# VHH binders against Shikimate dehydrogenase (NADP(+)) (aroE): the designs that were tried, part 18

Target 1, 275 residues: Shikimate dehydrogenase (NADP(+)) (aroE), of Thermodesulfovibrio yellowstonii (b5yj55)
Amino acid sequence: MITGKTKIIGIFGDPIEHTLSPLIHNEAFSYLGLDYCYVAFNVKKDKLKEAVEAIRALNIRGVNITVPHKETVIQYIDELSDEVKNIGAVNTILNNEGILKGFNTDVNGFILSLKDEGISMKNKNFLILGAGGAAKAIVYGILKEGGKVYIYNRTPSNALAIKEKFKKFGFIEIVEMDKSVTEKIDVIVNATSLGLKKDDPMPLNPELIKPEHVYCDIVYPETPLMREAERIGCKVVGGIGMLLWQAAFAFKIWTEVEAPIEIMKKTLNKLLTKD
Below, E stands for the ipSAE of ESMFold2; O stands for the ipSAE of OpenDDE; V2 stands for 0.75 times the mean of E and O plus 0.25 times the DockQ between their complexes.

## First folded at step 12 (VHH)

Design x1 (from w3 with S57Y; framework vhh_7uia_1; at its last look DockQ between E and O 0.04; V2 from the best seeds 0.00; counts 0 for: pae E 18.1 > 2, grease 26.6 > 24.2, placed apart)
Fold by ESMFold2, look of step 12:
Structure x1 (fold): chain B 275 residues (1-275), chain A 121 residues (1-121)
Amino acid sequence: as target 1 above (275 residues)
Amino acid sequence: QLQLVETGGGLVKPGGSLRLSCVVSGFTFSNYEMAWVRQAPGKELEWVSSIYPSGGYTRYEDSVKGRFTISTDNAKNTLYLQMSSLKPEDTAVYYCARGKYYYGSGRFDYWGQGTQVTVSS
């Protein structure tokens, strides 16, 4: 039941109606008996300033930020976490007694999605496919954990921008897509949206994947390349883990309570099964 | 209507070369896995090679790697198989096929009529 004591969590985006976040977080709140309510707000680009100031004015406990606001929202936030300063994007705001703090939970979300599957990163060689916003969080997380990054993008200038931005945190090399690209690679990561649409090309030639590779994909529930990696015999980590853990970290930021991971995973699985 | 039409088969001596073509119509083939699949006399269908035309990614069955090259002309919706260093075991009917996005039962959903390749002395 919502009362005058209920704490409000929101999500800002445009469009916003397809987000899974309210269902995931509200089920978690209900399971733990936390008096919180998570609601979606459709926020147009020219109204972002007002929406962020409303967080203070309405005493909203916090919000997620999604497309198209993750970068532009930064100018309206009072304090930024180290990961936000380093990657230049926010997906989580906490209202701490009128002070707005910005976070990016995709970094730790990716790290935990691999660690939860028994995959350590230190001194491992990662091939990162893509150079967009998700790739930035993934690259930063790998380097922070002591892994080595080999990045490929069809538009090389975007890969160069990532290398220049993150080279101070560890090893990054830009690679070309040739027959040798995976020879020294332990973990292959699709950090693009390729595989989300039915007719998307493969982000990597499946003949370059070997059974000893770990294949990771940020897309869920499945992609053609995930299926091919499974057929080849790889350990496969799909995108549901990263989605789960980024939500779990945001949950802890707002509530200061450990997220009920298994309940959130069960909720995600139900939502991704189209009935 | 969807059509896949293969040409370029023939008789060739061991060590020779052939180029197969497959002209497609009724769909934008650059959006799909396109493949060559062969059937030797009395044998089951055997996947030979695939290409994902939008990204240019290629795959080959082990026995043809380094001898066969799959390619496309996306403007003409045409798939090619350049075959070199041909061996008697390459003798087969070669089919052009379109891959499914979901691989459930059956990997391919549309097929051509095939073109005969015979490698003999």
Scores: ipSAE 0.000, ipTM 0.130, lowest interface PAE 18.1, mean pLDDT 87
Fold by OpenDDE, look of step 12:
Structure x1 (fold): chain B 275 residues (1-275), chain A 121 residues (1-121)
Amino acid sequence: as target 1 above (275 residues)
Amino acid sequence: QLQLVETGGGLVKPGGSLRLSCVVSGFTFSNYEMAWVRQAPGKELEWVSSIYPSGGYTRYEDSVKGRFTISTDNAKNTLYLQMSSLKPEDTAVYYCARGKYYYGSGRFDYWGQGTQVTVSS
């Protein structure tokens, strides 16, 4: 039950109505008997500054940041983690007595999503599809774990920007669209939003996917390309893992308690099977 | 049903301009590669230009760079090809096409019926 002592955690996004974060976190709080309440706030771009100030004013314990605010919010944060400094995006804010600290749990979320499936990144070759915010976090994570990155080049400038930004952390090269892009690749990662909409095109021609590949997708619960990868015989890692683990890390940042990962998994699976 | 309908073709003199339109129905092309391809008499199908409407990223065949401009009106679900400084070599049937994969090497899954462009003195 919510009382005057209940600590508030929020999420800022636009749009925000479909986020699963409140359901996941509130279930976790309830399970552990923690006096927190997670709520969603639809925050327009022109209100982001005010929203961040409201964190302090209202003594909100923490806030998740989602699209479109992950990059723009940085200017309003007092302290940034190394991950944030390197990838330029915040997805988690901790309010420590008025000092706002910014973290990005997508990096570790992705790493753990693979680890949870028994996949090591070290010395493996990754093909990354996409050059957006998610791609940056994923690329950084892969490189930090000792993997090699091949980024698919749709827009030369975007791919080049990522390469230039992260080449200091490890091997990263741009792959051209007209070549056999999956040669020597161990893991294929869809780091785009493709698959969220029913009429989205598949990111990649399934004919380029081999049974020995691992296919990863950040979209949940599944995408057409995930289904094709499964049909082909690939190990498939869907976006649920990343979603789960990024939440678990955020949970710990706010509460200083380990997230009940099994409960969160159960909750998430229940929610996604209903839709 | 998915449909692509080209219009705007015609006869023009060398150096002239022409604007092609392609009205799309049955899907949202925001996350698709939309392209113009052409086939001249006795020649193979030739890719001309592509655009990704979501980001506005454009690509052009070398022979049309600086002369052709691909664009979209998302509100009208329409793809455009503004052609200027037209040459006889530009004579072809021009097709509107949808990319089959977001990351691909020129594979398309849906085509319009085409519109004839003739450049002649």
Scores: ipSAE 0.465, ipTM 0.751, lowest interface PAE 0.9, mean pLDDT 93
ESMFold2 (binder alone), look of step 12: mean pLDDT 83; pTM 0.860

Design x2 (from w3 with N31R; framework vhh_7uia_1; at its last look DockQ between E and O 0.76; V2 from the best seeds 0.00; counts 0 for: pae E 3.3 > 2)
Fold by OpenDDE, look of step 12:
Structure x2 (fold): chain B 275 residues (1-275), chain A 121 residues (1-121)
Amino acid sequence: as target 1 above (275 residues)
Amino acid sequence: QLQLVETGGGLVKPGGSLRLSCVVSGFTFSRYEMAWVRQAPGKELEWVSSIYPSGGSTRYEDSVKGRFTISTDNAKNTLYLQMSSLKPEDTAVYYCARGKYYYGSGRFDYWGQGTQVTVSS
C-alpha cells in the first residue's frame, strides 16, 4: 500500500518499458514489508540532467541507471564508488539527503552469479567476447577476483582501450579468433547484446567450445549459443544470475536490508516463463 | 525474403579502379559481420574483406590491404568495396556474404549471386 511515507526508487532508461526491475523489486519490498515503491522512468538523453536533478527535488531514495545513460550520468553524481571510477559506468544511484552516490552493481552481480553456480574465478582463464560497457564491468570483476582475461580483438581500438584501462588490476591480453583461442580457456563469457534479437548471429562458433568449458552469457533467459553450449556438455551460466544479483546489491544499497534473493529468483523465473 | 545483390563489376585495366555495391534486403546488417569474398576460375573461395557495420571495424586480406576499402551505408543497407590499383590476380567473381557468427571469419550463411571483376590489359 502506497502512502505519504512511501519512499520512491526508480529506474532511468530509454527505452524502459521492457524492464523487469519494477516487478522484481516491488515483490521484494512487499515480501519484506518495506515501504518502498519502484517505478520506471523513460528518460531521454537530453533530459538526463533534469531527471537527475529531480532525484533531489523529489527526494527519491535511489535510482537504477540502464542503457543508454550508465556512462553519461557520471558527470551529475556527487560521489562515485571505486568500481564506478574504474569502469566508468553507474547503474545505481543512492540519494543520501541530497548527496547522490553512484555505484555499479553489475561488477559484483557478475561475480556472484558465477559463485552462486560454484564457479571460482581465481587463477582461471576467461575469454571475453565484447568490448562494451558490460564487458568493462565483467573484466574488472574477473581481474579483481584473481582471474586472467583474454579479450577478443574485434575492434582493435576498443580492445586495446580495455586492456590499457584494466591491466593494472591483473592479467589481460588481446587475442585473435582462431581454432586455438579456446584451448587455454576455462570460461567463455559473452559480454555482448547478441541474442536479444531472434535473428542475431551467434557470437562464437560452437565448434570452438569444449565440454570442459564453462559458458557464461549476460543475455537472458537463454541464447542460441547457450543452447549449443549445453548440448556440447558445458556448464552454463545464463544472464539471469547477473540480473538477479545486480538487483540484490542495488536493493541493499537503497534499503540497507539484505535482498530476499529466493523471492527475487522465484519472481524472475515466473516472469520469464510467461514470455 | 533475405537477399544480397551485388553490382559494380566489370572489365578494367591493370591499375584501374572499381566500386562494388551490395544491397541487402530482408535483414539489417548492423548486427552481423558483412564480407566480400571472391572466387577466381579454378581456385577456391577466398575471403577478401570484412566489416562490422555497427562499429565500423574492418579487416582485409593481406593481398588487398592498402588497395581495397570496405564500407557501409547503413541507411541504405548497402555494403561497398572500393577497389583500386587492380591487378590481374584480382580477377574473380566477387560475392557479398553475411557472417554466420559474429566473432570469427570464414563462415558465412548467405551469399549474393556475385559480380564478375575482370582485370586485363
Scores: ipSAE 0.465, ipTM 0.745, lowest interface PAE 0.9, mean pLDDT 94
Fold by ESMFold2, look of step 12:
Structure x2 (fold): chain B 275 residues (1-275), chain A 121 residues (1-121)
Amino acid sequence: as target 1 above (275 residues)
Amino acid sequence: QLQLVETGGGLVKPGGSLRLSCVVSGFTFSRYEMAWVRQAPGKELEWVSSIYPSGGSTRYEDSVKGRFTISTDNAKNTLYLQMSSLKPEDTAVYYCARGKYYYGSGRFDYWGQGTQVTVSS
């Protein structure tokens, strides 16, 4: 039950109504007997500064940050983890007695989501679609694990900027989106939000996907392209694993208690199978 | 119902200029690659130019680079093609088209009815 003593955790994004994070975290808090409550806030881009300052004013313990704020929020945070400094994106803020500290749990979240599915990253060729905060966390995580990154973005200068920023961490090359682009690729990653809305186009032509590929998508629970990859015969990794693990790492940052992973996973599975 | 309506075609002399417009409705314009594609008499369809309205990234067929400019007015859900230094070989029906995939492979799923551009003296 919520009281005057309950600590508040939030999430800032736009749109935010489809997030599963409140249900996962609140069930975890309840299971462990932690007097915390997690709520979602739909925050428009032009209100982000005010929302971040409200963390201090309302004594909110912390927040997650999602699309579209992961990069722009940085200018409003007092201290940044080394990982955030390297990738330029935040998904987690801790309010430490008025000092806002920024973290990125998407990196380890992505890494563990693949490892849990038995996917080795070392020396594997990854095609990355996207250039936002999630894409940067994913690129960084792949390079740290010894994987090779082939990046495409609709804005060629953005692809070049990512290559220059991350090449010191490992192998990264820019590719053209032609018929042969996936011939050398082991894992295809949609690191965009495409697939969240019904009116979204598919990120990639399914004819470029072959059964020997692994198809990864940060979107959950499913997208049309995930369904096509399944039909083709690929191993498909949706965004649920990344959601789970990034949540677990953020939970530890806020509460200093180990997240109850199996409870969070059980909660998430119940939410997705009731539909 | 999805609709793409081209206007602005006509007869112009070589060296002249023309601005084509395509007003779209029934879908989220800014979420898709938008393109101009043309068909000269007796020829196959030829991609001319593409734009991603939300990101502003543009691409052009080699023969029109420096002469044609693709743009959008997102508030009006309108795609434009500014054509200058027109040549007789630019004579074609010009179609507005919507890309099927976000990362374009040259596939289009919705087309306008076309507008005729004729370059002749």
Scores: ipSAE 0.264, ipTM 0.640, lowest interface PAE 3.3, mean pLDDT 89
ESMFold2 (binder alone), look of step 12: mean pLDDT 84; pTM 0.863

Design x3 (from w3 with S105D G106R R107S; framework vhh_7uia_1; at its last look DockQ between E and O 0.64; V2 from the best seeds 0.00; counts 0 for: pae E 3.4 > 2)
Fold by OpenDDE, look of step 12:
Structure x3 (fold): chain B 275 residues (1-275), chain A 121 residues (1-121)
Amino acid sequence: as target 1 above (275 residues)
Amino acid sequence: QLQLVETGGGLVKPGGSLRLSCVVSGFTFSNYEMAWVRQAPGKELEWVSSIYPSGGSTRYEDSVKGRFTISTDNAKNTLYLQMSSLKPEDTAVYYCARGKYYYGDRSFDYWGQGTQVTVSS
């Protein structure tokens, strides 16, 4: 029950109506008996500054940041984590007595999503499809864990930008897409948004996928390419894992309590199977 | 039903210009790689240019770089190929095509009927 003592946590995005975050976090709060309430705010670009100011004004405990605000919000944050400094994106804000701290839990979210499936990144070769915001976090995470990155993007300049930004953290190289591109690859990661829409093309030719590959997708619950990877016999890690773990990390940042992972998993699965 | 319809082909003198159009229907073409490919008499199919309408990124075959410009009008679901400084070697049937995959081998799953471009003095 919401009372005058209830602490508020929010998410800023545009559009925001389809976010699962409120359902996931509120269930977790309820399970643990924590007096928090997670709510969604649709925040337009021209209102982002005011929205951030409102965090302080309203004494909101914390806020998740989603598209399109992950990069632009940085200028309004007082302290930034190392992850944010390196990837240039915030997905989690903590309000500590008026001091706003920015974190990015996508990095560790991705790392844990693989670890949770028994997949180590160290010394493995990753093919990253895409060069957007998600790709930055994923690339940074892989390199931080000692993996090697081979990146491909339809826009070469974007791939180059990522390479230049992250080459100081480890091995990262731009590759050309051909029949041999996956020969040396251990893990394939779809870091694009392809699969979100019904009429999206597959981001990769399934013929380039081999049974020995691990296939990762950031889109949930599944994509056509994910299904193909499964058919081929790959170990598959869907986007649910990253979603779950990024939320768990944010949860802990706000509440200082370990997130109830199993409950969150259960909730998430229930929500995704309903659709 | 998915459909690609090319127009704008014709006869032009060397050094001339021509603008091809391809009207797309039946799918959201902004989500796909859209490409122009050509086939000259007695030659294999040749990729000419690609565009990703969602981001505006473009790619060109080396032989047409600086001479051809691929573009789109998303509101009209139309793909364009502006050709300038045309050469006899550019003579071919030009096809509008949809990329099958965003990242991978250049493979196309849908094609238009093609439009003839002839460059001759």
Scores: ipSAE 0.033, ipTM 0.504, lowest interface PAE 2.4, mean pLDDT 92
Fold by ESMFold2, look of step 12:
Structure x3 (fold): chain B 275 residues (1-275), chain A 121 residues (1-121)
Amino acid sequence: as target 1 above (275 residues)
Amino acid sequence: QLQLVETGGGLVKPGGSLRLSCVVSGFTFSNYEMAWVRQAPGKELEWVSSIYPSGGSTRYEDSVKGRFTISTDNAKNTLYLQMSSLKPEDTAVYYCARGKYYYGDRSFDYWGQGTQVTVSS
């Protein structure tokens, strides 16, 4: 039951209508008897400042931030976690008595999604596709775990900027997209939203993927390239694990209570089958 | 019902200019590599230029660099090729093409019908 005491959690993105976050968080709140309600807000880029100021004005407890706002939102946040300072992207805001604190739970979300699948990152070669906030969180997480990062970005200055930003945390090299790009690669990661929409192109030519690769995708529940990687014989890690773990870490930030991970996992599984 | 429709071809003297247009429908235009590919009489298809969705970066075949400019107008779902300093060896049918992969290897899955460009005295 919603009352005057109910704490509000939101998510800001554009588009936002198909997010699964409200369902998994609201089920978790209900299971634990926490008086919280999670609501999605479609926030256009030219309204981001007003939306963030509304967090203070409406006494909203916190929000998730998703595309396209993860980087630009930083200018409106009062305090940043060390991970955000290192990454330059936010996916979680806590409103602490009018002081907005920014966090990034995508880092640990990605790390745990791979560990849960039995994938060790140390000394493995990762090819990262993408340059947005999710890509930066993934790069940071891989480097901190002792993995090696190979990045591609069609804009040379962007690739160099990412390399310069993250090289202090471990091995990172810029590659060109050619027929040999995956020869030294252990894990291929789609860190873009490609595959979310029906008419999206595949991120990468499937001929570059071999059975000995691990293919990771941040998109869920399934993309055409995930299906191709499975057909090729790869181990495939979709985006549902990362979604689950990033949500669990954000839940803890807002509520100070451990997330009921098995309930959230059950809810997510039911949502993906739509039964 | 994906469609790519080229216009703007024609006859032009050496040193002249033409602007090709490709109106696109049936897919999210800005998510794809978009390219111009040409076929001279009796020759194989030759990639000319691509524009990429990540930051709008462009690439050109060496013989057209500095003479051709690829661009887009997302509001009109239109791809352009501005050609200047045209040479007889630029004579070809010019096709608008959609890249098959986001991180493209110049593989294309949808093509327009082409527009003839003839550079002749």
Scores: ipSAE 0.211, ipTM 0.585, lowest interface PAE 3.4, mean pLDDT 89
ESMFold2 (binder alone), look of step 12: mean pLDDT 83; pTM 0.857

Design x4 (from u2, 18 letters changed; framework vhh_etentamig_d1; at its last look DockQ between E and O 0.01; V2 from the best seeds 0.00; counts 0 for: pae O 10.2 > 2, off the site)
Fold by ESMFold2, look of step 12:
Structure x4 (fold): chain B 275 residues (1-275), chain A 121 residues (1-121)
Amino acid sequence: as target 1 above (275 residues)
Amino acid sequence: EVQLLESGGGLVQPGGSLRLSCAASGFTFSNYEMSWVRQAPGKGPEWVSSIYGSGGSTRYADSVKGRFTISRDNSKNTLYLQMNSLRAEDTAVYYCARGKYYYGSGRFDYRGQGTLVTVSS
């Protein structure tokens, strides 16, 4: 039941209509008896400043930030966590009595999604496809865990910017895409949104994937390339785990209560398997 | 439905220029590497040039380097090939082709009807 005392959590993105976050968080709030409500807001690029100021004006407790706002929103936030300062992207805002603090839960979300599948990162060679906000969180997480990053992006200046930004945290090199690029790679990561739309190309030619690779994709629930990697014999990690863990960390930031992980997982599985 | 419609072909003298266009529809154009492929009479297809979806990296066959320029306008869903210093051996049907994979390829899943370029006196 919504009352005058109910705390509001939002999500800003464009487009936002297909987000699963409201259902996951609202079920968690209900399960724990927390008087919160999570609402999606479709926020156009040219309205982002106004939307962020509305967080203060409407006394909204916090918001998630998703594409395309994760980097540009930073200019409107009062305080930034250390991980945000290092990666330059925000996915979570807390309104602490009018002071907006930015966090990034995608880093730990990615790390835990791999650890939960029994994949250690130390001294492993990762091929990262993409150079956007998700790629930055993933690259940072891998380097901090002692992994090695090989990055590819179709815009060379974007890959160079990531290398220059993150080389102080560990090994990172830019690669070209050729037949031999994956021969020394342990884990291949799609850090793009490719596979979300039905007409998207596969991120990578599956002939470059071998059974001994681990294939990771940030897209959920499944993509054509995930299916090909499974057919080839790879261990496959989809984006569901990252979604779950980033949500759990954000939940704790807003509510100061431990997220009910098993309830959120059950809700997410139910939502993703309904067709 | 994926559609690729080439235009701009014709008859030119050696040393002349042509600009080919390819209007694309039915897919998110900026997500795809696009290429020009040509086929001379009695020969197999020959890759000419490619450009990534962002418009950043371009690649050219050795036979056309320095003479041809590939470009794209993602706001108009259009691929271009500027062909300068044309030679008789450039005579071919030129096809616009869509790359199958986002990163790295040489593989195509669609091509247009083609536009004939004839270079002769």
Scores: ipSAE 0.019, ipTM 0.489, lowest interface PAE 6.3, mean pLDDT 89
Fold by OpenDDE, look of step 12:
Structure x4 (fold): chain B 275 residues (1-275), chain A 121 residues (1-121)
Amino acid sequence: as target 1 above (275 residues)
Amino acid sequence: EVQLLESGGGLVQPGGSLRLSCAASGFTFSNYEMSWVRQAPGKGPEWVSSIYGSGGSTRYADSVKGRFTISRDNSKNTLYLQMNSLRAEDTAVYYCARGKYYYGSGRFDYRGQGTLVTVSS
């Protein structure tokens, strides 16, 4: 029940109507008996500044930031976490008595998504497909955990940009896709958006995947390449894990309470099976 | 009422072996993924292994891969963990849990009271 004491948490994005975040977080709040309400705001690019100002004005406890605002919102935030400083993107804002703090929970979200599957990153070789925003967070996370990164992108210059940005944190090298590229790889990570749309091309030739590889995808619930990896016999980590944990971290930032992961997972599964 | 009861823990020397058992009741055992998790003194819970309801698929943490084997007997409603080549760092209370364990929350749908495994020379 919403009362005058209920604290508001939001999400800014455009478009935003399809987001699952309100359902996930509100279920978690309800389960734990926390007096929060999570709502979605469609925020146009030209209204982002005003929207951020409204966080203070309305004493909103926190806000998730999603596409297209993750980078542009930085200029309006008072304090940034190390993750944000390094990757240049915010997905979580905490309003602490008018001081806005920016975080990126995608980094730790990805890390824990692998950890939950028993996969350590230290000294492992990762093939990263893609060089977008998600790739930056993932690459940073892997390097932070002591993994080695081999990055491939259709546009080599984008991969090079990531290498230059993150080479100070550990081993990162750009690669060309050929038969030998996956020979030294332990984990393959699809960090592209491919798989979201019907008939998207696979970001990697499945013939290059071996049963000993771990395959990770950030797209949920599944992709054609994920299905191929499963068929081949790989251990597979789907995108739901990262989605879940990035939400869990945001949840904890706002409420200072551990997120009810099992409840969130159940909620996500229910939502994704309805489609 | 869902119940999980672990057994088989004890003191063992490094390099030794133990076999843990978990007796399940109060639910259709074969319909659920089952997991082993452990918690060492002063540390948070750690996922060890999981097995699907049919028993056809198993998963292991990297820390125990090649040493531990999870199995189940659905006819007996029992979950097992064969632990070989035990190390000091394997010392922990081992819990049987219904479903998959997720780090960070400490939440289980259901778990047992645990059985202590101590690996020491």
Scores: ipSAE 0.008, ipTM 0.268, lowest interface PAE 10.2, mean pLDDT 91
ESMFold2 (binder alone), look of step 12: mean pLDDT 84; pTM 0.852

